# VH-VL binders against Beta-1,4-galactosyltransferase galt-1 (galt-1), part 11

Target 1, 206 residues: Beta-1,4-galactosyltransferase galt-1 (galt-1), of Caenorhabditis elegans (o16374r189to394)
Amino acid sequence: KMSICVPALFGNGYDAKRIVEFIELNTLQGIEKIYIYTNQKELDGSMKKTLKYYSDNHKITLIDYTLPFREDGVWYHGQLATVTDCLLRNTGITKYTFFNDFDEFFVPVIKSRTLFETISGLFEDPTIGSQRTALKYINAKIKSAPYSLKNIVSEKRIETRFTKCVVRPEMVFEQGIHHTSRVIQDNYKTVSHGGSLLRVYHYKDK

## First folded at step 22 (VH-VL)

Design c104 (from c91 with heavy chain Y53H)
Fold by OpenDDE, look of step 22:
Structure c104 (fold): chain C 206 residues (1-206), chain A 120 residues (1-120), chain B 107 residues (1-107)
Amino acid sequence: as target 1 above (206 residues)
Amino acid sequence: QVQLVESGGGVVQPGRSLRLSCAASGFTFSSYFMNWVRQAPGKGLEWVAVIWHEGDEEYYADSVEGRFTISRDNSKNTLYLQMNGLRAEDTAVYYCARELYETDLEFDYWGQGTLVTVSS
Amino acid sequence: EIVLTQSPDFQSVTPKEKVTITCRASQRISSYLHWYQQKPDQSPKLLIKRASESFSGVPSRFSGSGSGTDFTLTINSLEAEDAAAYYCHQFYNYPYTFGPGTKVDIK
């Protein structure tokens, strides 16, 4: 019912342990499918082995690409391409699709509610196609797993510009990195969630 | 038993500052979100601000954003509201309320309130 | 922000009568709505949480219903002690907002 699209995995400082944490925590949250787009040539051996393990066990779908994702324009457009591909892959397959990176986690605020319950509530309105979800930066000073448990210091303010989206894939025509660009029908809505029920934690070394 | 006791209210001129306190007891203060809610005389309830349990997240109503600061000292079991640039429309009874983020974000306990009067 | 409205603003009711208070949200908010009771010269008290769940200690005559945009608080057989203002509250999104309140008096 829920899937995650990771639009790009390249040589940006991730390690195998972070990938494991990402996959395992999201699986615990009820994510059933994780689509990972990466250039295998850009990954080290440990990363490759880790991804292969999860792929072989059908925990993730690994999609290899050959486009360079490191330069500004190319990087952004490359991500858009993979985002679009992932959106289409999930259309008619999953009810809700999250678009976020390996260092980002969608997390319900209410502890007694599951991610799915939370998302379902946010999408109670059948015309809502996308929830642009506010993001909280966490200073990832500790560079050892589990990163999400060891790093807890955050900024005081929530980020409402560089947000991440959860969508109904069948309702979205064009998906951006931080927002939904276009919905399929005019009556469909893209809305913002300010973080009372759901948020994104972004673990960055700031 | 759970207790919330507000203090710091009083009469103040416009443009001045005031700091409210809410002393909490009877529960693990650091495990709850804390809110300020105000009520103008004869009017309804207005949410003012929330601070999360660790004190690293704050949210404000637009009417007070930039002027009020919510904070907490978990070691003292105390919630604060620093009010700067007070206006006549800020006149209200200010309640502190405990919010349960483990269940449904309900405000299950409220203080008795402290009156803030902003007048020339 | 999400705007909540309530109806009626005021009503005077004879004891033992049924009271119905409506809260409407400017957008669909699922069941992310609470009801609070505030008696004269008292602090608000939680009455109903998440649209329909009675809070502990709340008399059975109080009930909540609704989802989406329309919510209802019902007092089945009003008691004298129920004279109070009632507020709906949404926590679907920040900023939190309250309805304007409904004042219930006893005839």
Scores: ipSAE 0.905, ipTM 0.955, lowest interface PAE 0.5, mean pLDDT 93
Fold by ESMFold2, fold request of step 23:
Structure c104 (fold): chain C 206 residues (1-206), chain A 120 residues (1-120), chain B 107 residues (1-107)
Amino acid sequence: as target 1 above (206 residues)
Amino acid sequence: QVQLVESGGGVVQPGRSLRLSCAASGFTFSSYFMNWVRQAPGKGLEWVAVIWHEGDEEYYADSVEGRFTISRDNSKNTLYLQMNGLRAEDTAVYYCARELYETDLEFDYWGQGTLVTVSS
Amino acid sequence: EIVLTQSPDFQSVTPKEKVTITCRASQRISSYLHWYQQKPDQSPKLLIKRASESFSGVPSRFSGSGSGTDFTLTINSLEAEDAAAYYCHQFYNYPYTFGPGTKVDIK
């Protein structure tokens, strides 16, 4: 079992087509549940309709997240709160939980292997609580059809200042935006993966 | 018939540069990751670098990072290794090897190697 | 960096007898390990992929096993042409690494 946690995001540039793409591509990779945190009041009608469709079909869990504080710092505090909530929702029920944004995809390097096979291999050591790997920024057009990550044509740039995590939720005490801050026992590990088996792609275009 | 042919090796003084080439034929070059692996005389294999099929990702062994640059020209079916700041410990036979990312990242075919000797 | 060690460094074996070569990783690497053979004055060639899967054209006398940190290459009936160096190679993480090699000779 695999799930995705999408923390609350307040940036422009997300629309219904990108949400469909995100959900469908990750479902094809075997993601069973996607938790999405958003301020539903600020969504346009097309986006609300799309998210309701997937929520009604049990593909996502949509959590309405409203701002209880001043506008400054919204991005940071919103992500920490939703990351913690999502971690707790998955503890004891999900084997592997990914933390990423709508425009980010965890992808196996080996084409013949599934995401679950790849993650299971990276977590073969039972003491590993989390794996983090560098984000790869891609300026690419994602083809309308077929919806295949293997068909995406890109001009790539690597950014190592940002990383994303996949975790065993039951082994993590404190999850951050780009790292696991604390595991529940000292003999559990947080490790970095150098990209030979798993990559995270962040898609952007202007 | 798959072929990988390395060239550009020779004897150079420490601190100098060389560029190695690996000419590929008999397969779709742009469908493979490409690697350089070296072997010092009488010693074992040491992985040097990899470049992915689109030429957009490169990774290096710690011993060569910052000095060596792997590159490829898919239109010429050629892999390159630019070797700067050569040291005596870089003396080795340099192999190119193709890596199959379709199955298990195996190096399923290797060239015959080209000898680089760094000697003062 | 993941260090691979091999044992023994050298082995001289009577023809038709069993050869066992071990590789140990400095951390658990699941089954992300390949075995290569290098005959004298030749390039390496792939024998076993993912710890246990024989590559195409490899004689059935070669087999691999292991997962985690401990891996074994077995030649169950040594032939004269099997005199070579054998290397394990991990592909779990960059940088890639090789073991130091095991040389196998015929008695």
Scores: ipSAE 0.674, ipTM 0.863, lowest interface PAE 1.6, mean pLDDT 84
Fold by OpenDDE, last read:
Structure c104 (fold): chain C 206 residues (1-206), chain A 120 residues (1-120), chain B 107 residues (1-107)
Amino acid sequence: as target 1 above (206 residues)
Amino acid sequence: QVQLVESGGGVVQPGRSLRLSCAASGFTFSSYFMNWVRQAPGKGLEWVAVIWHEGDEEYYADSVEGRFTISRDNSKNTLYLQMNGLRAEDTAVYYCARELYETDLEFDYWGQGTLVTVSS
Amino acid sequence: EIVLTQSPDFQSVTPKEKVTITCRASQRISSYLHWYQQKPDQSPKLLIKRASESFSGVPSRFSGSGSGTDFTLTINSLEAEDAAAYYCHQFYNYPYTFGPGTKVDIK
């Protein structure tokens, strides 16, 4: 029903514990497929091991992706390529696909409602192909502990420019990093959610 | 047991400022979203602003954005509404309302309201 | 913003009669709509949650239905104490918005 596309997990900037938290939290939230695009050569040993563990257990789909350009271009070009690939992989397969980074979480605001219930409600209109929502920046109170266990210090900052999207993949022709660029049919809509029902949290480890 | 008591209302001239307070009791204040809703005399309800439980997120109606500031002091169990640049159309009874993000974001408790009159 | 409209604006009803109030949203909002009751000279009170769930303490004669754009509040048998204004409220998105209200009087 729901999948996540992590456009690019390159480099050594993430801890294994954060990988675990990301996968476990999203799994608990009902995500059935997590697609992670990564260059294995750029990952440290602990991260590779962790990803392999979850991949072997079919909790994630680890996609080896090597782009034929400079590393500094991955942020701009690599993500677009992987987003497109992931969109196509989910077309006709999953109902809702989230496009967010590894350090971001889609979380329902209403605690009594599941992520799927929330998303389903937001997509009650059959013409809505994409929902984007702003980012809330958070920091860990205790760096060694998970963010998701009331271990956050929120910044009084909402970033509306760098929104993240959840989409009906079959309705999207072109997906961007922060918005849906094109829908397949003219009557399909891309809308913004103001945060009353769904929030994206973004943490900064570095 | 749950009680919300608004105060700070009064008569002010246009362009002036006023700060409303809502004193909460009978519940864990810091665990709830809090809202201001106003009602012009003889008119309907208008949502004004919400502040999340930790005070780190605020949202406003377009009609008050940039002029009003919602805030809270959880240590004092008090909700505030700083109203700057008041206009005649801001004349209303202002209610504070508790919002339940644990269930369905319903406003289950409302204060008695405090009247703000903006007139020259 | 999501605009809510209500119908009728006002109605005077004989006790024991059925009252129907409608609320329409400018866009589909699933069931993310509440109903509030405001009696004269009183603060609003929550009546119906999420389109169809009665709030605690609300008499059984009150019911809500609908989803998407069209919602209905029904008072199955009007009591004298039900004279009030009724407002729908959407929380599908910020800014929150209320309907203009429906005033129900007793004949």
Scores: ipSAE 0.917, ipTM 0.964, lowest interface PAE 0.4, mean pLDDT 93
Fold by OpenDDE, last read:
Structure c104 (fold): chain C 206 residues (1-206), chain A 120 residues (1-120), chain B 107 residues (1-107)
Amino acid sequence: as target 1 above (206 residues)
Amino acid sequence: QVQLVESGGGVVQPGRSLRLSCAASGFTFSSYFMNWVRQAPGKGLEWVAVIWHEGDEEYYADSVEGRFTISRDNSKNTLYLQMNGLRAEDTAVYYCARELYETDLEFDYWGQGTLVTVSS
Amino acid sequence: EIVLTQSPDFQSVTPKEKVTITCRASQRISSYLHWYQQKPDQSPKLLIKRASESFSGVPSRFSGSGSGTDFTLTINSLEAEDAAAYYCHQFYNYPYTFGPGTKVDIK
């Protein structure tokens, strides 16, 4: 019903413990499949082992993706390519697909409601193909797991520029990193959620 | 017993500032979202602002954005509304209301309200 | 913002009669709507949560229904004490918004 697309992890400074936390927490939230795009050559041994473990157990789909250069622009375009690939992989298979990184979590605001219930409510309108959700930054000063439990201090500002999306993959023609660029039909809508029901928490070191 | 008591209302001239307070008791204040809702004389309810339980997130109605600031002191069980640049259309009874983010974001308790009159 | 409308604006009703108040949203909001009652010179009180769930302590004569854009508050048998204004409220998105209200008087 729900899947996550984690775009290309080129040069990202994630550790194995963060990946474990990401997969486990999202599994608890009802995510059934996590698509992870990475260049295996860029990963350390512990990260490779961790990803392999979850892949072997069919909890994630690990997709090897290689770019010829390690430039910021190339990384950006690489992410767009992987986002597109992931969108297509989920088309006709997954009802809702999230696009976020290992340090970002979609979380329902209402504690008594599941992620699926929340998303289903947000997509009650059959013409809505995409929901953009603002970010709340959590200052990840503590560099030990579990990161989400140890780091609780947030910035007061809400980030509405670098939003993350949850989509109906079959309704989207072109997906960006922070927004849906194009829907497949003119009557489909891309909307922004103001945060009353759903929030993205971004654990960032600042 | 849950109680919300608003204070700080009064008569002010346009352009002036006023600070409202809402004293909470009978519950764990820091575990709830808190809201301000106002009602102009003879009119309906208008949502003004919300502040989340930890005080790290606020949202405002467009009509008050940039002029009003909602804040809270969880150690004092008090909600505040700083109102700057007051206008005649801000005249209203201002209610504080507790919001339940654990259930369905309902406003289950309301204060008695405090009247703010903006008049030249 | 999500705009809520209500109908009727005002209704004068004989005791024991059925009262129906409608609320319409400018967009689909699933069941993310509450109903409040405000008696004269009193603060609002929660009646119905999430379109159809009665709040604790609310008399059984009050009920809510609807989803999407159209919602209904029903008072099955009006009591004298039910003379009040009734407001729908959406929490689907910020900013939160209320309907304009429906005043119910007793004939």
Scores: ipSAE 0.920, ipTM 0.963, lowest interface PAE 0.4, mean pLDDT 93

Design c104 (from c91 with heavy chain Y53H)
Fold by OpenDDE, fold request of step 23:
Structure c104 (fold): chain C 206 residues (1-206), chain A 120 residues (1-120), chain B 107 residues (1-107)
Amino acid sequence: as target 1 above (206 residues)
Amino acid sequence: QVQLVESGGGVVQPGRSLRLSCAASGFTFSSYFMNWVRQAPGKGLEWVAVIWHEGDEEYYADSVEGRFTISRDNSKNTLYLQMNGLRAEDTAVYYCARELYETDLEFDYWGQGTLVTVSS
Amino acid sequence: EIVLTQSPDFQSVTPKEKVTITCRASQRISSYLHWYQQKPDQSPKLLIKRASESFSGVPSRFSGSGSGTDFTLTINSLEAEDAAAYYCHQFYNYPYTFGPGTKVDIK
């Protein structure tokens, strides 16, 4: 019912332990499939091994891309290609698709409610095709896993510019990195959630 | 027994500032979201602001955004509302309310309220 | 913001009669709505949470129903002590908002 699209892995400086944490925590939250786009040639041995393990047990779908994403001015646009591909892969298959990075986590505010319950509530309106959610930055000073448990210091501000989206893929025509740019039908809506029920935590390295 | 006691209300002129306090007892203060809700005389309830349990996240009603600041001192079990640039329409009884983020974000306990009157 | 409306604004009801209060949201909010009771010269009290769940200590004559945009608070058999104002409250999104309230008096 729920999937995650990770638009790009290569060039982001993540280690294998970060990937493990991301996959395991999201699995615990009810995510069934994680689509990961990367360039295998740019991954180290431990990363390849880790991704292969999760791919083999069907927890993730690893998609190899060789676009020049690291070129100046093409990183964002390159991600759009992977986002579009992932959107289409989930169309008609997944009810809700998240678009976020390995250091970003969608988390329900209400502790007694599951992620799926929360998302289902947010999408109770059948015309809503996309929900934008603001980010809460966590200062990831501790460089050891599990990163999300060891790092607890947050910035006071919330980030409303670089939001992350959860969408009904069948309702979206064009998906961006931080917003849904186009819906398929005019009566479909793209809305922003203010944070009462759902938050994205972004673990930033400083 | 859970108890919330508001204080700091009074009569002030427009443009002035006032700081409200809410003393909490009978529960682990740092584990709860805290809210301010106000009620103008003879009117309904209006949500003012919320602050999360760690004090690092707060949200405001549009009517008070930029003028009011909600804060908390968990070591003192106290919630605060700094009100700047007070207006006549800010006249109200201000309630402190505990919010349960572990269940359904319900306000299960309210203080007795403190009256703020803004008048020339 | 999400605007909540209530109907009626005021009711004068004979004891033992059924009271129905409606709350309508400007947009769909699933079941993310609470009901509060405020008796004269008292602080508000939680009555119904999440549209239909009775809070502890609330008499069984109180019930809530609804989802989406239309919600209903029902007092099956009004008692004298039920004279109060009733408010719906949405927590679907910030800013939180309350309905304008419904005042129930006893005839």
Scores: ipSAE 0.919, ipTM 0.963, lowest interface PAE 0.4, mean pLDDT 93
Fold by ESMFold2, fold request of step 23:
Structure c104 (fold): chain C 206 residues (1-206), chain A 120 residues (1-120), chain B 107 residues (1-107)
Amino acid sequence: as target 1 above (206 residues)
Amino acid sequence: QVQLVESGGGVVQPGRSLRLSCAASGFTFSSYFMNWVRQAPGKGLEWVAVIWHEGDEEYYADSVEGRFTISRDNSKNTLYLQMNGLRAEDTAVYYCARELYETDLEFDYWGQGTLVTVSS
Amino acid sequence: EIVLTQSPDFQSVTPKEKVTITCRASQRISSYLHWYQQKPDQSPKLLIKRASESFSGVPSRFSGSGSGTDFTLTINSLEAEDAAAYYCHQFYNYPYTFGPGTKVDIK
């Protein structure tokens, strides 16, 4: 069983059609639940309707979240709170949990293999608590749906400063946005994957 | 019938450059990852580099990173390896191999190889 | 980097006998390992993919097994044409690596 935690979906700058694409493509990949954190009061009408539809159909869990502190530094603390909440919601329930933004996709490299098969292989070592994968940026030249499938021109550089994790939630004590900070036991591992079996694509508009 | 034909090998002095080519035919070149694998005389196989089907991802062995550049031209069905700063330990037969990402990333076809000799 | 080791380095075997070649990875790699055969003066060719699946056209005398760190290639009845070097190759992570090879000769 797989889930996604989207720790910071705020009500501006988001296209409802991109959220539809995100949810539908990840559902096709075998993601069974997506947890989305946002301030629902600040969502526009199209986004509210879209998120309500998926929430009513039990494909997402929408968590209303208002940051208590408005200065720029608060992103870190608000993100840690939502990441921690989502980690705990999945502990003991979900086998593998992904932490990524709505414009990011974990994709198997081997076309005939499912995401679950790929993740299961990467976690074959039972001491691995998390896999960290570097982002590959996709330069978004096409603005219409399906956004991620139509935008296939990537930048040649892999961004190693921003990575995303898939974890066994029961093995993680402290999860960050870009790394696993602490595992529950010293013999559990946090590892990095170099991209031969699994990639993370980040679709940026500039 | 699938064919991969390497060319551009030869004898060069240390520090110089060579460019290898691999001409592909009998299959849809743009649907495959492409690899270079080398074999020093009397030694085993050593993976050198891979380039993905659209030319947007490339990875290198540590021994060649920064000196070698893999590239491809899908309109000409040709794979390239630019080898700069050649050293004696780069002496090897260089094979191109196609990698099938549809199934299990296997190297299901290999060329005949081209010999690169680096000697003073 | 994932290091692959192979045993034995060299094996001289009577025709029709069983040949066993082992490959060991420095870390667990699930089943993400292929086997290649290289006959004298030839390029390598794929034999077994993903540890245990025979590639198309490979004689049934070749089989593979293993997962995790320990893998085995078996030739259950050696033929003269099987005199070759055999290499394991991991595709779990970049950089890709090969084992050092096992040379099999006819006694």
Scores: ipSAE 0.652, ipTM 0.853, lowest interface PAE 1.7, mean pLDDT 85
Fold by OpenDDE, fold request of step 23:
Structure c104 (fold): chain C 206 residues (1-206), chain A 120 residues (1-120), chain B 107 residues (1-107)
Amino acid sequence: as target 1 above (206 residues)
Amino acid sequence: QVQLVESGGGVVQPGRSLRLSCAASGFTFSSYFMNWVRQAPGKGLEWVAVIWHEGDEEYYADSVEGRFTISRDNSKNTLYLQMNGLRAEDTAVYYCARELYETDLEFDYWGQGTLVTVSS
Amino acid sequence: EIVLTQSPDFQSVTPKEKVTITCRASQRISSYLHWYQQKPDQSPKLLIKRASESFSGVPSRFSGSGSGTDFTLTINSLEAEDAAAYYCHQFYNYPYTFGPGTKVDIK
């Protein structure tokens, strides 16, 4: 019912332990499939082994994606390509699809409610195709796993520009990195959530 | 046993500042979201601000944003509301309320309120 | 912001009669709505949680229903002590908002 699209793992400094934490915590939150786009040639042995393990167990779908060359602009364009690919892969298959990176977590604010319950509530309106979700930065000063448990100091501000989205894939025509660019029908809606029920925690390590 | 006691209210002129306090007891203060809600004389309830349990997340109503600051001292079990640039429309009884983020974000306990009157 | 409206704004009711208060949200908010009771010269008190769950200590004559945009608070048999203002409250999104309130008096 719920999947995650991780649009870029192109040697961005993540280690295997971070990947494990991401997959395991999201699995506990009810995520059934995680789509990971990466160039395996750029990954170290530990990362490859970790990803293979989860792929073999059908917890993730690893998609080998290559870029012709690496530049900042190309990197962003590459993400748009993978986001689009992932959106289409989930269309008609997944009820809700999250678009976020390995250092970002969608988390319900109400602790007694599951992620699925929270998302279902936010998407009660059948015309809502996307929830642009506010982001809270966590200062990831501690560079050891588990990162999300050790790092608890947050910035005071809420990020409303560099947000992340959860969508109904079949309702979205074009998905951006931080927002839904276009819905498939005129009566569908892209809305923003300010963080009372759901938010994204971004563990910044730089 | 849970108790919230507001203080600091009074009569002030427009443009002045006032600081409200809410003393909490009977529960682990640092584990709860805390809110300010105000009520103008003879009017309804208006949410003012919330501060999360860690004290590093705050949200405000548009009517007070930029003028009011919600804060807390968990070591003193005290919630604060710094009100700057007070206006006549800020006249109200100000309540502090405990919010339960573990269940349904309900305000299960309220203080008795403290009256703030902004008048020239 | 999400705007809540209530109906009626005021009603005078004979004891033992049924009271119905409605709250409408400007957008769908699922069940993310609470009801509060405020008696004269008192602080508000939580009455109903998440549209339909009674808070502890609340008499059984109080009930809540609804989801989406339309919500209802019902007092099955009004008691004299129920004279109060009643407010709906949404927590679907920031900023939190309250309805304008419904005042119930005893006839």
Scores: ipSAE 0.917, ipTM 0.961, lowest interface PAE 0.5, mean pLDDT 93
Fold by ESMFold2, last read:
Structure c104 (fold): chain C 206 residues (1-206), chain A 120 residues (1-120), chain B 107 residues (1-107)
Amino acid sequence: as target 1 above (206 residues)
Amino acid sequence: QVQLVESGGGVVQPGRSLRLSCAASGFTFSSYFMNWVRQAPGKGLEWVAVIWHEGDEEYYADSVEGRFTISRDNSKNTLYLQMNGLRAEDTAVYYCARELYETDLEFDYWGQGTLVTVSS
Amino acid sequence: EIVLTQSPDFQSVTPKEKVTITCRASQRISSYLHWYQQKPDQSPKLLIKRASESFSGVPSRFSGSGSGTDFTLTINSLEAEDAAAYYCHQFYNYPYTFGPGTKVDIK
C-alpha cells in the first residue's frame, strides 16, 4: 500500500545506525517496501552489511546504481535518474509512494491515526496525484531500541524552503526531489498540505 | 473538572497592543494543542491561531499573521495571545479552546471568552 | 484557504419538526469537519466530530452526515433549547476555517 523511494546515496554523510533507524521506524508506520539506490564505492563496510541484511530480509529493494560516466559529470542529475526509476517501479504496484531522504520521516499529527489512514484522507479527492508538505527540522534524541517517534524533540519552526512529496505513482509523469513536476493528465493535480494532518520531520546531526 | 479562563480584554485604541491570557486547570495542559477563536459582535466564529502542545508549532489566520503571536507557558498552564497593531476589525470576544490531537483535532472545551474592543 | 458556506442562513422552525443544515466546502476535505452549537450569549459547544460522530452527552436528535464537499447536520425533532447558531469547522488544512453559521429559531 505504501513505499518509500530514497534518492541515490552520495558521500559518507549517512552511517549504518541511521539506516537502521530509518528502516525500523518506517516499518512501524506501515511502510511495506523501501527502495534504496547505492553507489558501492561510496559505502563503507558497515553500511554495505546493513543494507544486505535488510535486503535479505525483504524489507528493502536494493538497487545497484552504477553510473555510466564520471560521477562529477552526472552529480547534479543522478538524483533525477533514481527518482524516475523508483517512480516507474512503483507505478501499478504501490498506492502511495513517499520521496524522502534517510533522515526524514512522514508522521501523522493525529496520535490515534495511522500513516495510511492520514494519507488516504489527504488523497480522498481522486484527482490529487501528489501532496507536498514542509520540513520540520528537529534535534533527535534516540535512546535504547525500540525507537519511537515520541522520542523526537523539536527545536525549530517549520521551513517551507524544502518540501517532500507523497504521490500516487500511477498519476505522476515527472517527479522531482521536492515537487511533482508533471502529472499524467491535465485534470490531475499537485497540492500542498499546510501541516494540520501530516508533517515531515528532518533529523539533525547529533 | 476542565476549566479555561480568558482574561486581559478591554478597550484599546487602534494601533495599540494588548495581551490576552487563558488559564487552564483540571487537565494536563501540556498534552493539548491550544487555539484562539474570535467572534465579532453579531458575527460568526473566526479561527485566529493554534499552538501545538510543546509550543514548537504555531499557525495563524491570514488576517492576523505578522501582528498576533500565540504562545504558551506549560509550567504555568497558561496560553497567551499578544496582539499588536490592533485595528477596528479585531474587535471581538476572544475564546481559548483546547484541541484534542489524540482523536480528531476537535475543540472539546472552550473558555467563556474575553471582550476586546478597538475604538477611537 | 478552504471556504465553508452554510445554508440556510436562518431557519424558524416549529417545535418537533426536522431541521436540516448544510455545509459546503470549496474543495474536498474528506470527513475532516466538526459541528459546533452556540446558544445565545454562550460559548460554542462541540456537537458532531468528524462529520458524523456525536460528541459525549449530545442528545440523540442531533446527527451529522457527509463527506467530500457536502455535509449535513440534522436535528430530527427540534426542542426549545436547540435555538442556537450552528457552525461547521474544517480541520483538513491550515488555516482552520468556520462556516458563517446558521441561526435556528423556534416558531
Scores: ipSAE 0.685, ipTM 0.868, lowest interface PAE 1.5, mean pLDDT 84

